# VH-VL binders against Large ribosomal subunit protein uL10m (mRpL10): the designs that were tried, part 194

Target 1, 224 residues: Large ribosomal subunit protein uL10m (mRpL10), of Drosophila melanogaster (Fruit fly) (q9vpl3)
Amino acid sequence: RGKINIQRPKAPHYERARVVAVTQPKYPELPKAKSCFKTRAERTQQQQENPYNEIIAREVRNWLDHSRLVAFFHLSSITADDIFRVRVQLHKQNLHLKSYGSKIIEQAVKNTRYEAIVPLFHSNHCIVFSPDPEKTAALLRIVRRVPQMVLLGGIVEETMLSRNQLVAYAQMPGLHAVQAQLVQTLSQAPGHLIQQLQAHQNSFVQVLDVHAKNQMNEETPKST
Below, E stands for the ipSAE of ESMFold2; O stands for the ipSAE of OpenDDE; V2 stands for 0.75 times the mean of E and O plus 0.25 times the DockQ between their complexes.

## First folded at step 12 (VH-VL)

Design gh10 (from gc94 with light chain D28S; framework fv_anetumab; at its last look DockQ between E and O 0.23; V2 from the best seeds 0.65)
Fold by OpenDDE, look of step 12:
Structure gh10 (fold): chain C 224 residues (1-224), chain A 119 residues (1-119), chain B 111 residues (1-111)
Amino acid sequence: as target 1 above (224 residues)
Amino acid sequence: QVELVQSGAEVKKPGESLKISCKGSGYSFTEYWIGWVRQAPGKGLEWMGIIDPSDSYTRYSPSFQGQVTISADKSISTAYLQWSSLKASDTAMYYCARQWDYSFPLDYWGQGTLVTVSS
Amino acid sequence: DIALTQPASVSGSPGQSITISCTGTSSSVGSFYYVSWYQQHPGKAPKLMIYDNSKRPSGVSNRFSGSKSGNTASLTISGLQAEDEADYYCSSYDSSSTWVVFGGGTKLTVL
């Protein structure tokens, strides 16, 4: 009774081997899971011109064209809840927080006056839009309390500003305040000028009076 | 001119409490934040934390969380760093510096306060 | 957490140009946006020399310049002078960890 060598089973009969070979489910080679490490760059290249991207790009352009205040931020890992809170705070000030992909931004600003902002969008980012440039101070006050948001720069009244310039801008008295101060200063100037002019006139009259008095005293003949 | 003036050198024993001060002048004290930096003898700079004097909003580095308290009195343009119980390892130079926010540089520094904790 | 690595020491002769490097090692993309450089003389408080990678504060000599490429920031001092002998620290805000980080410092010796 031949010991069935379990370690080297006898090759099945030719016919059986054929049947087994044909009936073996050819499991499609699981596509080698292209390692999820497709570099962000490769994922970005395969984003075929999705008609949807064009729509979003138009939206971005529309926001840029209608906003007098635009601020750009790097956004680090932040919870959805925290973002929502920030969004609500900003919204109360008529500030609109938006996030777009870098490719969309690039597409949106291509061949426009905003093309210079593209280098700012190398990582996760968000944009805040406002129709009111006077809200710059309010914006900065809010976002300073969000440690995951880093100010990169912005656009105010169609002028691109560095982050330092934005801070400086926010610290400036509002145009109306400056105008008011100017008006006040100008309104006070005539009074001072008039006073100075009058002072000179008065001084001149006094000198003339003294001179006249001196002349009268010289004409009084010493009655010997 | 922007200036930060810190309180004088302190010599303390372990277990004692300490509060050092940093007074700002030459700018709107509430428009900028104050950061604190530690430098142990012969060592590098360590950021400790930051405070917004306008409402006393405070944030600490993890290494200093619970170890110190940062506070401010905006009425006198002064920031404070305090310990409830000093350790020998707290021996260091402590600097306050002006910082607009987290991501902005420490642009003006105090002269430093040397704290020596020795038994 | 971002770590900033600096050489421990650099030396140069008067009139030469020297460069101090600061390399950020971070697991997160974008944590190394703005680098500042500080000069510290012995027994003195640090002084801001460069901010936002390449900008000089008012009053800082034009001999000091900063640059950043990728994860490496550089401080260049041209026309080295004896007064430049000091410790130099790079610094950056890590938005992921949400705190300011300093490099280990570089001692500059003027020979």
Scores: ipSAE 0.862, ipTM 0.938, lowest interface PAE 0.6, mean pLDDT 88
Fold by ESMFold2, look of step 12:
Structure gh10 (fold): chain C 224 residues (1-224), chain A 119 residues (1-119), chain B 111 residues (1-111)
Amino acid sequence: as target 1 above (224 residues)
Amino acid sequence: QVELVQSGAEVKKPGESLKISCKGSGYSFTEYWIGWVRQAPGKGLEWMGIIDPSDSYTRYSPSFQGQVTISADKSISTAYLQWSSLKASDTAMYYCARQWDYSFPLDYWGQGTLVTVSS
Amino acid sequence: DIALTQPASVSGSPGQSITISCTGTSSSVGSFYYVSWYQQHPGKAPKLMIYDNSKRPSGVSNRFSGSKSGNTASLTISGLQAEDEADYYCSSYDSSSTWVVFGGGTKLTVL
């Protein structure tokens, strides 16, 4: 996390999970002299609890927790040079291209509303993460020129969107303009600041309400 | 209302050049690609390629690479399909259609431009 | 040129339901790819009837439905009407060739 010092006084799951990960074997243990052979369920459980998977799963959770934009793609055969070029283009826009195994994704999204994404990771894939949902349009313009990447859908502001909904979101105007208007107002002389802030706050709330209603009107609105 | 309006039918001889047009209206022209589709007489549909009008990014199917030129003039919301030297086998109906990217549907179609190439 | 297989023709009587198949590969019709269906009346441009396997554009009758199972997509027309007589094409993005592909087309005849 970016606030490591703030979190260290607390007993975070990360530190507890790391201790558990170090003490758990990466492979099924052989039966020992004092114990009978492990049952099939117990051996399967130990393999499913691979500690390196838990460390990587925490990385995925961290990306999901700090990304307001997540996009999923099927990835067909692509050269290392082409995928590297795409990764560099995306990185310049604060868009981070990643790939993880399905078991790690399953561990990361366990008991969350995002568990439905797990099947996407049984085949060749990639995920793009970003803290900035305003970069959705830039993301889509870059990747739609990559024949080997097929958009499957995404998550914006914790709402799962189909690929058509993601494209529609990327085409929505106005939020940046409202934010820029607030900055301009705050730069004015203090004598009229309160009245101008109240007027812009009302306008900003209306834009957010319209935006939220538009997302609620999508085919599968976010469940809260 | 999204609309794609194509130029009129053409009758040409082998070896002549030709440029047909597709004008888009009712939407932000540079936000979507324009794809071109050929349909030979009595035959099915063939995707030829696309252009992103915003910066003229183009891509052709293998069957049409080097056979035609796709271009656009975004200032007048118009895409073009062009031959430098027509062949009799180029006789077909040519459609333009709007497309977001390769995996998205061709959601709006022009009326078609019939090109006839014969002696 | 044809990468998706459709029957050449299908027929039905008014009021019946008919189904047109579109068979491809895991790289074209399979689980991660989207199939579209287009209707083309003689002398007219194609019209999008189904996209993303099963979704219907605004203004398309709910008598048209789409589905996909394995490497086969299906267009079903219920309550068949004379105006449904047309050619029907499926389309998908073929990731092995990295091009958009169309099926060969199916002529629907309403008896």
Scores: ipSAE 0.723, ipTM 0.875, lowest interface PAE 1.3, mean pLDDT 78
ESMFold2 (binder alone), look of step 12: mean pLDDT 90; pTM 0.932

Design gh11 (from gc94 with light chain D28K; framework fv_anetumab; at its last look DockQ between E and O 0.04; V2 from the best seeds 0.00; counts 0 for: pae E 10.5 > 2, placed apart)
Fold by OpenDDE, look of step 12:
Structure gh11 (fold): chain C 224 residues (1-224), chain A 119 residues (1-119), chain B 111 residues (1-111)
Amino acid sequence: as target 1 above (224 residues)
Amino acid sequence: QVELVQSGAEVKKPGESLKISCKGSGYSFTEYWIGWVRQAPGKGLEWMGIIDPSDSYTRYSPSFQGQVTISADKSISTAYLQWSSLKASDTAMYYCARQWDYSFPLDYWGQGTLVTVSS
Amino acid sequence: DIALTQPASVSGSPGQSITISCTGTSSKVGSFYYVSWYQQHPGKAPKLMIYDNSKRPSGVSNRFSGSKSGNTASLTISGLQAEDEADYYCSSYDSSSTWVVFGGGTKLTVL
């Protein structure tokens, strides 16, 4: 009885081979895990007009319409924990950090006054919304400490500002502070004006007195 | 006018400690950050790190992490760069520059401090 | 890590326009948003000439202009003058690496 070569088993009888071939579970070829690296382009193409995208786009529009301060940031690779921390810090200042896809933003601002912001969203981005434009300084103070966030620009009181303009805006004294200063300056002005007016009047009276004295001296007849 | 004035040239031996200074004027010192840049003789510019003088928040380039210490005294509007132990390879011109944050340009520069380390 | 590549040298005659390129090599799209250009004369501190790709600081001649397309930034100097002879460095913040990067510098010679 020939040693069963376990290393090269004799091919099974033709009929058995057929049965084995037919009964072998055809495991569906595991869909080649399309490498998660679907290019941003492929991910963008598959975003078919999903009713969900429309809902989100409406939300974005609502945020834009109701915010007096909007800031746009590039967001590089950041951990979930770090972004959460930033979110919490911002939230304490009534600043709302949101992230949306570029397509959603495009859809949201299409045919609106905000359409000019679309070029800012070529990469990963986040948006901070606030109803209070006075929070610009607070916002910038917080985000400066986040190296993964790059300020791109913003909208303040319906005006689009560059990042430099935002910084400059944040450095300006608040409207109330400026108003207060103006009021103080104006309140001090009347005193100075009155003093100046009085000074001129006094000088005029002095000149008149001198003139009067000189005239009196000329009318004294030299009693020789 | 915005101005950064650095301390004078230094000649040191290997192993010695050194602290150079950068004094800012003409702006609110705590509103802007100070960056440090190294330039070895005949070489290009290297960003070393940055400090927020308001609370001394500091960040370093990886190449300079642990090699130098950046500090600031906001009371006198001065930033510092210091070495605990100098090496010959530390021979370079060192510049301080004003920078609002990481992504903003170095808009005003000091005149530079030449550090020469020789045996 | 992002690297900024500049030509080692560029030359031009007085009155000509020259362009210095700065190419960012990054594996990550978006790390190169803003490019700055600095001029450095021998023995002097660098001076900011262009920021945010194309903006000029106050006091900088309008002969200097900046542009950026894709991963390449360009500094153009029009009406070249003898005083323009200097080293020029491009710089950018790498948000992925979280530090500022300089190019290798370009020596401009005015012939």
Scores: ipSAE 0.866, ipTM 0.940, lowest interface PAE 0.6, mean pLDDT 88
Fold by ESMFold2, look of step 12:
Structure gh11 (fold): chain C 224 residues (1-224), chain A 119 residues (1-119), chain B 111 residues (1-111)
Amino acid sequence: as target 1 above (224 residues)
Amino acid sequence: QVELVQSGAEVKKPGESLKISCKGSGYSFTEYWIGWVRQAPGKGLEWMGIIDPSDSYTRYSPSFQGQVTISADKSISTAYLQWSSLKASDTAMYYCARQWDYSFPLDYWGQGTLVTVSS
Amino acid sequence: DIALTQPASVSGSPGQSITISCTGTSSKVGSFYYVSWYQQHPGKAPKLMIYDNSKRPSGVSNRFSGSKSGNTASLTISGLQAEDEADYYCSSYDSSSTWVVFGGGTKLTVL
């Protein structure tokens, strides 16, 4: 079954992708049921031997480069009908559910700041991509009800966020534009500059806390 | 600050119905789920299920499916746990707690409602 | 069904460190990702002490720490004090079982 599976994906995908890029906008016809039947181990091995791995890695890079929101999930056993329903719900919100092998992800992010995400793909997983960071709340509302998808974290405006930070980002829509600008600034900064910004913010918070405590403890008139 | 306030203790007989409440304040009630936790006398904690108050999406632990009903009224920021016919084995402390989703912690807890079912 | 196993009791003297373990009984696909720990004094509601395996909520003493390795999580209390005497519960969501589970609880006695 390994050799047959390798032969089938190679010819139709590559040729149909070329046709869509050049002449027809019609998507390549994939036998999705056959792809879903493979185990994780078989998919990983097949992907290593498949000459199309770089084409798939390029797809992942394109998603990462053009998505202002990326979310990572552990994916447990789920029926084809259930995952299809989730994919449709997400698609209606411009949220794109994908899954790739860890080898492909490693190829895609090699020599980028995103290499840190590779360990997330050593277990069964899925990824949601979107150009719309405003859809973070919609994403979380949908996936909260999918017991098989466990939020691990995400990338917003090119900055990695923990799952708690991602939830906080979604809950404060009044801070959305401010949060996006801060995330954008940190994503372009060298590590030393990021550490200085974090230290300055911590110092500012401490100064405010000291002033609040002093204000409560003192009954003297202010000079200015 | 976030607070969950539950209804008072109940003393009931087997076969009677009961509905206990949990009112949330200090946060946007519809942004978080409310989970229910049972603790039988001298025993441990058991997660019963959850509700999303925004649209009444509910999930139950298998041990409690069909045994209780979880509901909410978002207009008054209140979640409910109810029995149609109480059993003596329903005697326990019942807590409500706030939860973002299944994999997140129960971060704020109500004070508990003691339900005693005896003849 | 999937269960979390804790020792029934642990004890320690003031100033010592103690560790409470929490072990999942299933090692199959769907391992526990996030473990929380709750403290419950007699007659009181539980209080969240540790979440996401090792994180501490605001207002919880730094004497409390958590860790996880494989399917075993640990709560460590350093500098043990009399007020730490309580019941402690671990909790997790196993995505393969699709519901939240509590451990059986551990009674901590300060000698």
Scores: ipSAE 0.615, ipTM 0.832, lowest interface PAE 1.8, mean pLDDT 78
ESMFold2 (binder alone), look of step 12: mean pLDDT 90; pTM 0.933
ESMFold2, look of step 13: ipSAE 0.006; ipTM 0.483
ESMFold2 (binder alone), look of step 13: mean pLDDT 89; pTM 0.926
OpenDDE, look of step 13: ipSAE 0.858; ipTM 0.935

Design gh12 (from gc99 with light chain D28N; framework fv_anetumab; at its last look DockQ between E and O 0.35; V2 from the best seeds 0.68)
Fold by ESMFold2, look of step 12:
Structure gh12 (fold): chain C 224 residues (1-224), chain A 119 residues (1-119), chain B 111 residues (1-111)
Amino acid sequence: as target 1 above (224 residues)
Amino acid sequence: QVELVQSGAEVKKPGESLKISCKGSGYSFTEYWIGWVRQAPGKGLEWMGIIDPSDSYTRYSPSFQGQVTISADKSISTAYLQWSSLKASDTAMYYCARQWDYSFPLDYWGQGTLVTVSS
Amino acid sequence: DIALTQPASVSGSPGQSITISCTGTSSNVGSHNYVSWYQQHPGKAPKLMIYDNSNRPSGVSNRFSGSKSGNTASLTISGLQAEDEADYYCSSYDSSSTWVVFGGGTKLTVL
């Protein structure tokens, strides 16, 4: 009701809306029980077809393609002031805190090796992107003081790591060649699952398996 | 290997002060937090608070805020739990344990320090 | 305060498998938060037995396994032995209170 006398058609349905407007009188819907009785499927479909969602999904793909460090977090309720302080601290380290809807993430990683990350976004969450994998230690130092951010895992040098693997990576000696070799070794084990490792000096590699949640009962990851 | 060694048992009277210690070895002491856990006689485990030894960042459980002081001396890889005035209800076993952050396990534990407060 | 619920006691015979439950809420066990299990023998410090719901630290017998479904985590001990007689505690981070919570503990008796 109000100022709008004609419903504006969505971009992909412009031709359909034009035909409807020509063929019959269309009365504005009043605020009735019928007018608010929109199905769940229709709301979901409209959201999925929104062209703005595709633009944002491209943004996410661009971040993923140009970030050598990506970290995923569950995000609990946090004040705007507190999250702003965290964002500023991270930005000073070339770490970029972002949030996206799960459907946008799903769209962004469709037909990529990163489809396995979609389940991480069932609830409120955030992502940190950076071109600098050497900033992993700085990232973890900052966020572990933020109780509302719970580390879920990450991607380093295009390899998916569990949260324990990410912590182990951050604790390695600062030589980039050593860190790149560890990530490369992990990337040679194909898989669609986030693999967890126990942090010890003796192990940075674990056999990846479709049954990743079936943790290796007798083999515990160790730091090398 | 990773080890946390705590100071010995203490018998105190109400109103006295006390400082107990937890010395870490076999790892980079400033890379991990030290958490303190209380276990009253015959009772379960209760988180008291943590310290990041690198800069003494501390956080307390609401039940223990203002009741104890957690501190550390990173030069000797030691964390401390301190009371300015003990109460009989402070009688318990006190453990220190190593932790990466709030959501990670307490992976290594000290042997415990029994504190007995009685007149 | 928020606490995780465990049975007060559980018993089993040698060789039997037993399971200890740990029930929390959607803000702890039921969330992305990770569950840990600790074993405590009388007069001894707790020892980490399971972390991240199902991972076993080095040196822990493969008779110990962990799982989680919904708001309930479980510790399973197979091939029960006399040395398994101890108190067992679960733990999780609780995102609503923003601190660590423990279960009340379960006394395991090996008959």
Scores: ipSAE 0.713, ipTM 0.874, lowest interface PAE 1.4, mean pLDDT 79
Fold by OpenDDE, look of step 12:
Structure gh12 (fold): chain C 224 residues (1-224), chain A 119 residues (1-119), chain B 111 residues (1-111)
Amino acid sequence: as target 1 above (224 residues)
Amino acid sequence: QVELVQSGAEVKKPGESLKISCKGSGYSFTEYWIGWVRQAPGKGLEWMGIIDPSDSYTRYSPSFQGQVTISADKSISTAYLQWSSLKASDTAMYYCARQWDYSFPLDYWGQGTLVTVSS
Amino acid sequence: DIALTQPASVSGSPGQSITISCTGTSSNVGSHNYVSWYQQHPGKAPKLMIYDNSNRPSGVSNRFSGSKSGNTASLTISGLQAEDEADYYCSSYDSSSTWVVFGGGTKLTVL
């Protein structure tokens, strides 16, 4: 009674072996989940020069060219919902929040006056655009309440500003307000000037009158 | 000139309540936030939290969440730090400082308020 | 607890240059984050010496300079003076945790 060697089963008959080889489910090698640890930055680097990137780059340029206010932010881990809320708040003020890949930004600003902004886009970032530079204060008021957004700097009226300069700019009275104040000040000045001029004239007349009176008193001969 | 003036030193017993103040001057009080920093005796600086005096928006460090209350009265340009029930471990110097937002420096500091909690 | 790492103490002679290091992570010192430095004399409130990595507030001596590379910020004090003897703290906003963090402080002794 031949002990069935369970440890070394006899090779199946050739035909059976063929059938088993053909019927063995070739499980697709699970794609090595290499992808989960690639930082957004690494994913963006592998994006081949896709015609799509050129289109987006043109869009970015268009935004830059038509915006009088541009603010740059570092974006930390933020939920989609939180971003959406911020976007809605900004939108109510005609502020447009956009996010682009670093490569797209680089492509967009290459050989342009905006090339200096490239170093700001080494990490996750977002950009806020506005056609109105007077909205700077409103923008900063909103984003200050978003801990995940860190102000890096901005462009106002084609001038690149540091984060501190941008804050200072927002704190300045609007040009129109300053102009209005100036006009008010200037409008009040004539009254004061006129008063001062009149005061001097009056003083001069008084001195002349006193002099005239003194002269008249000296000409009255003491009739002895 | 920007100045923050804090209330005087406090000596309290465990379980007592306390409210200390920080008055700002020389700037628009509602345009900047006020941060609070704790420094235990012989220890380093600990950021406690921050308040926007314009609408009393407040945020705390996790270590201080629920342990203290930060408030402000913009009408008198004053920020407050308060305890409902003091502990011996609350013995420290407390500083208020001006801060534009979370990511900006504490650019002007109060002189500090020493709080001593002893049995 | 997220903390910035500083040497406990540094010493130097008058006229020398010393450097204090502050090491953090990518979420606070690194990347596009900003580091501040504070000076604190015994029994006094901290004073801002450097902000945004390398900027000096008005009234701060040009002997103080700040720099940052990678996840390490540095405060350099040139021409060391007796009055520079103090504790120095680095600080940054941690964008991941969303609160301000301080270093452990460095005691500077002027020998």
Scores: ipSAE 0.865, ipTM 0.938, lowest interface PAE 0.6, mean pLDDT 88
ESMFold2 (binder alone), look of step 12: mean pLDDT 91; pTM 0.942

